VH-VL binders against q9nrl2r1430to1533. Designs and how they scored, part 193

Target 1, 104 residues: q9nrl2r1430to1533
Amino acid sequence: GGVHELSAFEQLVVELVRHDDSWPFLKLVSKIQVPDYYDIIKKPIALNIIREKVNKCEYKLASEFIDDIELMFSNCFEYNPRNTSEAKAGTRLQAFFHIQAQKL
Short names: E, the ipSAE of ESMFold2; O, the ipSAE of OpenDDE; V2, 0.75 times the mean of E and O plus 0.25 times the DockQ between their complexes.

## First folded at step 13 (VH-VL)

Design S16 (framework fv_iluzanebart; at its last look DockQ between E and O 0.68; V2 from the best seeds 0.00; counts 0 for: pae E 2.2 > 2)
Fold by ESMFold2, look of step 13:
Structure S16 (fold): chain C 104 residues (1-104), chain A 124 residues (1-124), chain B 107 residues (1-107)
Amino acid sequence: as target 1 above (104 residues)
Amino acid sequence: EVQLVQSGAEVKKPGESLKISCKGSGYTFDDYWIGWVRQMPGKGLEWMGMIYPGDSDTYYSPSFQGQVTISADKSISTAYLQWSSLKASDTAMYFCARHTFDFESGYYEYFDYWGQGTLVTVSS
Amino acid sequence: EIVMTQSPATLSVSPGERATLSCRASQSVSSYLAWFQQKPGQAPRLLIYDASTRATGIPARFSGSGSGTEFTLTISSLQPEDFAVYYCQQYDYWPYTFGQGTKVDIK
């Protein structure tokens, strides 16, 4: 028997990871592939980091969790021009996130 | 309880194939880079490459590009290092290691947990 | 590739003494520098990351310093169990590279 309950944050991050448009967000952008990324984006974040923070109970408030997810999208739109595959995926995943967050 | 458990020692002949394994437990395997490091007898550490099991994104050091294959099967939380044709110069200890998160920076480019090593001996 | 050069190759130190190990990068790696300890027959063990941050469970006698191209690992009061080879590794630029190692012999 478990003494812990699954959180709404766990459910939401699992749904984001499962989404087809999660591919730009699964892990931090590679400095190998994108050398200038960290010159531009100063607060990097990704779904794997958010999931670990959820697993370790590091979010005290829902607003902290939501802020990290919105930061993830904001970074995508700051770095990537609108017509890129990354920005298009970000737009679709963010819309999905807003729908899922309403249902909690 | 993060653990990386590697497959056992191997004694092979030149020209044979080999696939060694590294099984991760105690963490979300898909979410962490796994790297491979070679240590030739009496020598230092050499970074070979790494894989992100969540999407199989893979990077090789130039010295090892085309010399080995790094892969993962996330359904069994296992990463692999594979040779299609071993050489005597492949005799070495091979370690797997997991990269980690730094929550303050969100950065995961250093090794924090290591497997016990797999000794590969290739001789005529 | 960024060449990491460690010195000295071998350091002979009595227990209780201070050991100072140097690591130099062929170009700046900012603070993306780790130190590892490897004892005979064992896997490497992470000591320091981000040049100066001790990994979890690492005794306070281990400290790291430096930035850019010059880095130092200090063992402030060397214990008998600190006999090992120590490696620095940069992780700023691909490919990631290790130094050749410094062997610390305990008298």
Scores: ipSAE 0.508, ipTM 0.846, lowest interface PAE 2.2, mean pLDDT 90
Fold by OpenDDE, look of step 13:
Structure S16 (fold): chain C 104 residues (1-104), chain A 124 residues (1-124), chain B 107 residues (1-107)
Amino acid sequence: as target 1 above (104 residues)
Amino acid sequence: EVQLVQSGAEVKKPGESLKISCKGSGYTFDDYWIGWVRQMPGKGLEWMGMIYPGDSDTYYSPSFQGQVTISADKSISTAYLQWSSLKASDTAMYFCARHTFDFESGYYEYFDYWGQGTLVTVSS
Amino acid sequence: EIVMTQSPATLSVSPGERATLSCRASQSVSSYLAWFQQKPGQAPRLLIYDASTRATGIPARFSGSGSGTEFTLTISSLQPEDFAVYYCQQYDYWPYTFGQGTKVDIK
């Protein structure tokens, strides 16, 4: 992306990435480590992809951006049981996101 | 414009240590895997490994596991390849390359940008 | 690891003629196959990814086909700038592996 002042979307993505519970979401799940992931999750997404979309100005509405973030969490909860570290991290990060998203 | 700029040519002796670099610009460095590829003189291309600067997650090719160390400093958008003790057989051109994601398939797939290469010569 | 085998090792072709390069995988790599061009003293340049999709800026004379274990790169009409070494690479399984290369030189 180009050099410009951070938009609200860019700022929120930065905050999500910097959050302690962002580790399951920084990048796409590796099929090397999780061979069956993409058999289950059909719309994979991660924070790096969302950031790229933001940088490319692909989000025209806040709802579109929110939908992708929610998809990211939905994928996590679909694949990971509730007692996993990933799901727990996702729960906390999603709560954080919901608070920050009110600013959009 | 996306660019990968590698450090200059190195002339070393066996037993010496070496760390070469690959600096990315024109994109969010943290968000793309950076790989290292070896090309010995007159030979083909060999994947050595790759690193995700965002969290330093790293994969090595089995043939290079324990032989080199791949690291990154995301604060300066730089990936590194280093040897603790060079061998003559390490003489080669080394390329760094960026992985890109295919939005349709959902995988990190092809390498779309490459550094210009760093020539490493190890001889007594 | 997946072994990629290219043929022929060297292909001599006259300008304007068709060049056909083959790449075989030791096991199926689906369509996760890329082709690279490398000229002396330069870094590899991506030509084809996903077996048949041309990378941005790649001339239409380059085309890729195949899936599974058999792949082909075709240069419909060889141009002077096309004389180089061509590599195939699978990215379905880690470690990612290259073929040994096919040198396309002038006949």
Scores: ipSAE 0.754, ipTM 0.914, lowest interface PAE 0.6, mean pLDDT 94
ESMFold2 (binder alone), look of step 13: mean pLDDT 90; pTM 0.913

Design S17 (framework fv_iluzanebart; at its last look DockQ between E and O 0.62; V2 from the best seeds 0.00; counts 0 for: pae E 3.5 > 2)
Fold by ESMFold2, look of step 13:
Structure S17 (fold): chain C 104 residues (1-104), chain A 124 residues (1-124), chain B 107 residues (1-107)
Amino acid sequence: as target 1 above (104 residues)
Amino acid sequence: EVQLVQSGAEVKKPGESLKISCKGSGYTFDDYWIGWVRQMPGKGLEWMGMIYPGDSDTYYSPSFQGQVTISADKSISTAYLQWSSLKASDTAMYFCARHTFDFESGYYEYFDYWGQGTLVTVSS
Amino acid sequence: EIVMTQSPATLSVSPGERATLSCRASQSVRSYLAWFQQKPGQAPRLLIYDASTRATGIPARFSGSGSGTEFTLTISSLQPEDFAVYYCQQYDNWPYTFGQGTKVDIK
């Protein structure tokens, strides 16, 4: 996208990071704390990586940005059972994301 | 421009406390792990530990667990390395360095920018 | 933790010649290996990451190869500014660890 879209991506990432339910998504899952994570999740991603990609203008289309955000949530739901704190946080943050994306 | 600027050289006596700093600029400080690396005189590089300033998650190399404290104040984009009681064997150059992302794997990071180093001399 | 062993400890090479530095890991680190250059009184500089990818601004005379447990840094035609100490570092598993260094001296 254009300059307006890149600013919108940056603003949306800031809003996601500030959200109380962002804690599972701020950085990549620790291999020390979760040794099997990367055996299960083959395309890991986190908000800090998405922000860096926005800062480097690596998203050519808005769909690419949205796909990375949705990948982040789908990884969470794939690895974590639905009743975990991580999955519940993911559900709430994803709902917030969908609302904020409509405002752009 | 990514830059890490460390505090100046220190001359200390055994038993004194010390806190040295590493200020990051030119990037989103909260989003990158900051590691600390020791280099004793004439010796190689030793990874001491790292902190994620965004949430203060901290990990230490086993050799340094309990020997130093790593902390950060993200409001001023600064990471710290602290000793409660210095020993002569703590005489060394100390570097901070930023870890970046490995986009190919998505979960492994390497140092891409280093501070200039802080020389700490501990002698009586 | 994963032990990184570099060889030789010191390598004497004339300007314009090829230097070959070795790094061995005590267990596989796949391709998650970086090489750094350090001159006296200076911070290390990143040369190579992901075993073989040159960092931004690093001259083509620097090349890395290897995977698993065996890695090589090659400097194809040494320049006066290349005489330094070189370190390998694995980042496959925490704690991340460095090799002990290879000093490249003027012959």
Scores: ipSAE 0.356, ipTM 0.821, lowest interface PAE 3.5, mean pLDDT 90
Fold by OpenDDE, look of step 13:
Structure S17 (fold): chain C 104 residues (1-104), chain A 124 residues (1-124), chain B 107 residues (1-107)
Amino acid sequence: as target 1 above (104 residues)
Amino acid sequence: EVQLVQSGAEVKKPGESLKISCKGSGYTFDDYWIGWVRQMPGKGLEWMGMIYPGDSDTYYSPSFQGQVTISADKSISTAYLQWSSLKASDTAMYFCARHTFDFESGYYEYFDYWGQGTLVTVSS
Amino acid sequence: EIVMTQSPATLSVSPGERATLSCRASQSVRSYLAWFQQKPGQAPRLLIYDASTRATGIPARFSGSGSGTEFTLTISSLQPEDFAVYYCQQYDNWPYTFGQGTKVDIK
C-alpha cells in the first residue's frame, strides 16, 4: 500500500502488532509446522493480511474490520486448546483489542 | 511501487566473511517473507531460505542450512544474507525476492518481486 | 525435496512459432507451480502462478497448464523479446525447488 495518514484501523493494527501477545497472529500459520491447520481452519487470517486490507482501503465499515479481527481470534481458539500459549496470548490480545475497539 | 534493492557487487577471497543486503520499499516490509536465491555462473536458480521480518522467523533449504545466515532489520526494511567464511564455490549471483500471500488458500506462495541481484566473486 | 525436471534443455524456435515447455515434478505439487522468465543479466520475472494464472502485465501469448506432476508453459507466438531461459518452481512443499531451466533461443 501507499503512504497514508494512519487511520483508526491502521493505528489499531499497529498497536496489536506491537503487543507482546501478538506473536501467534503476526502471520499465517505455517503448514510446514502445523500440517493439519488448514484442514481445520477454513478462513485463515492474520494481522499482516488485515493490515494489507487496511492499506488497500478494503474496510468501509468498522464492523468489517472488527469481524476480521474477531475471526482471527476465533480461528486461534478453534484450533488451540485453552491451556496453550497461543490461546492464552490470544485471550489477552483479544481483551486488549476489545478495549481499543471502543475508540472506533 | 514495490521495490527490492540489493547491495553492490562483492569481490572477496576465500575465508573472508561477507554480508549482503536487500532493502524493501513501497510496501509493509514486516508483513512479507523475503527469500534468497542463489544462481551460480551459467546455472539455474536455487532457493536458499527465507525470513519473515516481522518476527525474524526463518527457514533454510537443507542444502544451505548452516552454510549461511539469513537475518533482517525491520527498522530499516532490510534483509541480509551472510557468510562467516566464503569459499570459491560461493561465487554466484544472489537474488532476494518477496513472497506474496494467497488470501484464499492461506499460503505464502510465489515470488512476485525480485531484487536486481548481487554478484559475489570469491577467488584467490 | 521435490525434484523439478524441465524439458527440453534447449528449445530452438523461429519468431512467430509456438513454443511448448514441459515441467515435471517428482511428486504431486497440486497447482502450486510457477513459471519464471530470465534474461541475461536480469532477475527472474514471474510469468505464471498457480499453474495457469498469468501474472499482472504478462502478455496473453503466455499460458500455463497442468496439475499434479505434469505442467506446460506455452508461448503461442514467439516474439523477439521472448528468447530467454524459463524456470518452473514448485511451492507446495518446503524447500521450494526450481527446475533446471529451458533455454529458448532462435532457430
Scores: ipSAE 0.712, ipTM 0.908, lowest interface PAE 0.7, mean pLDDT 94
ESMFold2 (binder alone), look of step 13: mean pLDDT 90; pTM 0.914

Design S18 (framework fv_iluzanebart; at its last look DockQ between E and O 0.64; V2 from the best seeds 0.00; counts 0 for: pae E 2.7 > 2)
Fold by ESMFold2, look of step 13:
Structure S18 (fold): chain C 104 residues (1-104), chain A 124 residues (1-124), chain B 107 residues (1-107)
Amino acid sequence: as target 1 above (104 residues)
Amino acid sequence: EVQLVQSGAEVKKPGESLKISCKGSGYTFDDYWIGWVRQMPGKGLEWMGMIYPGDSDTYYSPSFQGQVTISADKSISTAYLQWSSLKASDTAMYFCARHTFDFESGYYEYFDYWGQGTLVTVSS
Amino acid sequence: EIVMTQSPATLSVSPGERATLSCRASQSVSRYLAWFQQKPGQAPRLLIYDASTRATGIPARFSGSGSGTEFTLTISSLQPEDFAVYYCQQYDNWPYTFGQGTKVDIK
């Protein structure tokens, strides 16, 4: 993408990180706290990694950026039952993401 | 561009408190774990613990739990290692170091940048 | 915790010769093994991560191999600047642990 897409990716990640429901997604799930997570989730990702990929210009297309964000939510829903705090936060943050992403 | 700059050497007496610092620059400080490593005189490297500055999530090696406090102030991109009461056996070099991402796996796997070290001498 | 054992404790070699350093883990650490070099008065420097991947700027004479419990660092043609202490570190399970080091000295 162009300079407008790069600024938009950066802005969107900042908005996601600042959102109250970002807490399950700020960094990779801890193997200490959740020993079996990486047996189940094969492509882990988190907002800090996405932000660094934006900063390093690793995303060449907007679809690649969107795919990583959606992968983050998909991982949450795959690992966590729907009634958990993590899954509820994921649902709300994903809805927020969809509203903000219409600008991409 | 990535730099970790630690506070200067300290000479202290047993029983005194101390807080040493590690300032990160050239990257998004909030997004990387910062670890602390002790090296006693003439000895090898020991993991003490680590902190994620973005949310202050903190892990200690069992050997150091309750012996030190690891903290961060993300508003000034600085991590800290603190003793409430120093012992002569705390005499050592202390390093901070940053974990990096493996972009293929997305894990925090290894240290890529180290601070220059802070020599702490506790003389009795 | 996972105990990392390095051998030999000291390795005396001449410049231009091959140095082979061993690291053994008390249980499998898969490929999550790093090697560091430390010179007197300096911070450690990352050489190898993921058992065999050279870090940026590390000369090709440094190579790592192994997986599971046994790992090797090889310096294929030792240079004067390579005389240092070398540490292995596992990062598979918390707490992350270092080996006790291998000192590579001039013979």
Scores: ipSAE 0.439, ipTM 0.843, lowest interface PAE 2.7, mean pLDDT 90
Fold by OpenDDE, look of step 13:
Structure S18 (fold): chain C 104 residues (1-104), chain A 124 residues (1-124), chain B 107 residues (1-107)
Amino acid sequence: as target 1 above (104 residues)
Amino acid sequence: EVQLVQSGAEVKKPGESLKISCKGSGYTFDDYWIGWVRQMPGKGLEWMGMIYPGDSDTYYSPSFQGQVTISADKSISTAYLQWSSLKASDTAMYFCARHTFDFESGYYEYFDYWGQGTLVTVSS
Amino acid sequence: EIVMTQSPATLSVSPGERATLSCRASQSVSRYLAWFQQKPGQAPRLLIYDASTRATGIPARFSGSGSGTEFTLTISSLQPEDFAVYYCQQYDNWPYTFGQGTKVDIK
């Protein structure tokens, strides 16, 4: 995408990426490391994809953006047991997101 | 406009170290894998490895594992390929390339943009 | 690793004629197959991805087909600027691998 003034969506994505618990969500899960991931998760998504969509102005409504973020977390909790580092990180990051999303 | 600009040609001797660079622009550098490809003189293309600048996650091709180091400095949108001790057999053209992804399939796909290449010549 | 084998090694074709290039994978790569064109002193240029999708800006005379282990790049009417080396590449499994290339030169 081109150079733009940071919208609320752009700013929130930046904050999510910079969060300490963003590591499971920065990029799409590698099928090399997790061979069965895409057998289970049918709508994969990650922060890099979401940011690209923001940069391309694909989100016309806040609800669309929120839906993708929630999908990202939903995928994490669907695939990862609650006691995993990924799920724990996801829980914390989602809580952070919910607070920040109130500003949208 | 997406661009990958590589550092200039290098002339080195065996045993010397070398670090070449690939700078990305026109896109969010952190969000796309950058790969390195070797092309020896008159030969084909070989994937060496790739790095995700966002977290520095790195994959090497088995034949290049331990032979080179791939790194990135996302603060300046630059990926690197380096040797601790060059060999004559390292003489080649080296390309960097961006690894794109599909929004719908959820897979990393093809390499859509390429650097212009860096010629490395190693000789006594 | 998946071995990609291209044929023929060299293809001599007259301008205006059809060129057919083959690429075989040692195991199925589904449709995760790309074709590249490379001219001397230049970086590879993406022609086809996902086996049959033409990249942006690529002329219609270039087409890709196939799936699994057998793939074909076709140039319907060879133009002077099409004389080059063509590579196929699978991106289904790491490490990603190229074919050894097919050189298309003037007959």
Scores: ipSAE 0.798, ipTM 0.922, lowest interface PAE 0.6, mean pLDDT 94
ESMFold2 (binder alone), look of step 13: mean pLDDT 90; pTM 0.916

Design S19 (framework fv_iluzanebart; at its last look DockQ between E and O 0.51; V2 from the best seeds 0.00; counts 0 for: pae E 5.3 > 2)
Fold by ESMFold2, look of step 13:
Structure S19 (fold): chain C 104 residues (1-104), chain A 124 residues (1-124), chain B 107 residues (1-107)
Amino acid sequence: as target 1 above (104 residues)
Amino acid sequence: EVQLVQSGAEVKKPGESLKISCKGSGYTFDDYWIGWVRQMPGKGLEWMGMIYPSDSDTYYSPSFQGQVTISADKSISTAYLQWSSLKASDTAMYFCARHTFDFESGYYEYFDYWGQGTLVTVSS
Amino acid sequence: EIVMTQSPATLSVSPGERATLSCRASQSVSSYLAWFQQKPGQAPRLLIYDASTRATGIPARFSGSGSGTEFTLTISSLQPEDFAVYYCQQYDNWPYTFGQGTKVDIK
């Protein structure tokens, strides 16, 4: 992708990390704290991993970046019932993401 | 490019406090777990615990829980290992190390970069 | 806690020969195993991760194999700089654990 697109990915990740509802997504879910997580979620991902991929220019297309972000939310909703704090945070952060992603 | 620089060697007496440091550079410090590893004289490596600097989430190996304090100050890209009261048995080399992700193997975390080590000697 | 057992404790090998180091886990760690080299007075150095993937800058003479509970590090043609202590480490589950080390000495 071009210089504007790579800069936009970086800015979007920074905005997601700074959002109050980012707390379930900052890093990979702990296997010791959540023992069954990786029995259910087979393609784990988190904001720190996505930011590293942006920093290393591993996304060639905006769709690849968007797919990783959406995978992050999909994992949250698959593992967590909708009434949990994690799922509520995911819903709000995803809504924020959809608004910000219009810039891509 | 990635570098972990630890504080210098320490000679202490039993009962004294100590805080040693590990400063990271050349990467996004906040996004990586920093772990601490003990190596007693003539012995192997022991994982002590780790901290995620962005939110201070901390995990200790059961054998070190309550024995040390792991902390970080992300504003200066530094992690710490601290004792409130040193024992002679704390004499060892202490390493900090960065955990990274392996995107290809399903996002498990392993050490990729190590600090140079801090020798702590506790004797009467 | 997963116990990692290395064998032999010491391996005497002549330069140019093949060295084979073993690491056994008390339960399956799948392929989530790393190998480290440590020379006296130095920090450990990552050689292999994911059981068989060489870290950046590691010579091709180092290779790793195995999965589950049995793992091997092979040095295909030992060089003088390869005399060191080698540690395996599992990162499948917390707490992460190391083997006790295998010292590779000159025969």
Scores: ipSAE 0.212, ipTM 0.780, lowest interface PAE 5.3, mean pLDDT 89
Fold by OpenDDE, look of step 13:
Structure S19 (fold): chain C 104 residues (1-104), chain A 124 residues (1-124), chain B 107 residues (1-107)
Amino acid sequence: as target 1 above (104 residues)
Amino acid sequence: EVQLVQSGAEVKKPGESLKISCKGSGYTFDDYWIGWVRQMPGKGLEWMGMIYPSDSDTYYSPSFQGQVTISADKSISTAYLQWSSLKASDTAMYFCARHTFDFESGYYEYFDYWGQGTLVTVSS
Amino acid sequence: EIVMTQSPATLSVSPGERATLSCRASQSVSSYLAWFQQKPGQAPRLLIYDASTRATGIPARFSGSGSGTEFTLTISSLQPEDFAVYYCQQYDNWPYTFGQGTKVDIK
């Protein structure tokens, strides 16, 4: 991906990844572990993918970056019931994201 | 440029422990699975396992489960393969390889970059 | 695990001739099939992924086809640098598995 000056998007992704509640979002859901995931979720996305897009300068607008992050959370809440650890982690991480996104 | 650089050749005796390394550069090391492949002398390729450096999630091939330990230190972009007690049958070339995901489908993908290999020779 | 079987074990071909390598899976792997080339003393090099997509920098003379359980790697006109061992590998199910390899040598 080349060497880039750390952008606001890069910084936010780093903060999301380092967050304690990032564990459900660090990588794409394993088909092996969750066989029916991709039958339900049609636009899978994770922080590693988002970071790659940032590194490749694919986000021209903050709204595009935000849309992908929101999609990531939307997928989590679509697949995981509210009482699951994943959904709870997602709720907390999304709240964190919304605060940090105001700086964009 | 994506590179995987492995540690040098090892000459060991049965019963000794060993830890070999694979250092990634030119990409975000944390975000890609890194796998290990064994190739015994004159033989084919065997997947041993893989690790996701960001969270150390690890998969082992059943044949290698409990036989080796795969780990990673993401602070130095390095993956490891180690034995607690080597056997003569562990003599082989060991490759590390970056495992990519299909970002569209979300499925496991292919191994696109490989280390140069580490030759491990175990003999009494 | 899914067993990958390659044929033939050895393929002797003259320079400029077509080489056809086969790979069979014990069960369907859809199109999650890669081909690798390996020369002595070197790491495997990715040639084809997703059964038929050439990796970056791979010459057009290499092509892959097939789906499900039957796959083929074709070298349309063998070049001197193409003499090597070729492996197929499925990545549809863990553990990922390789074929035993086909050695392409000079006739």
Scores: ipSAE 0.757, ipTM 0.916, lowest interface PAE 0.6, mean pLDDT 94
ESMFold2 (binder alone), look of step 13: mean pLDDT 90; pTM 0.911

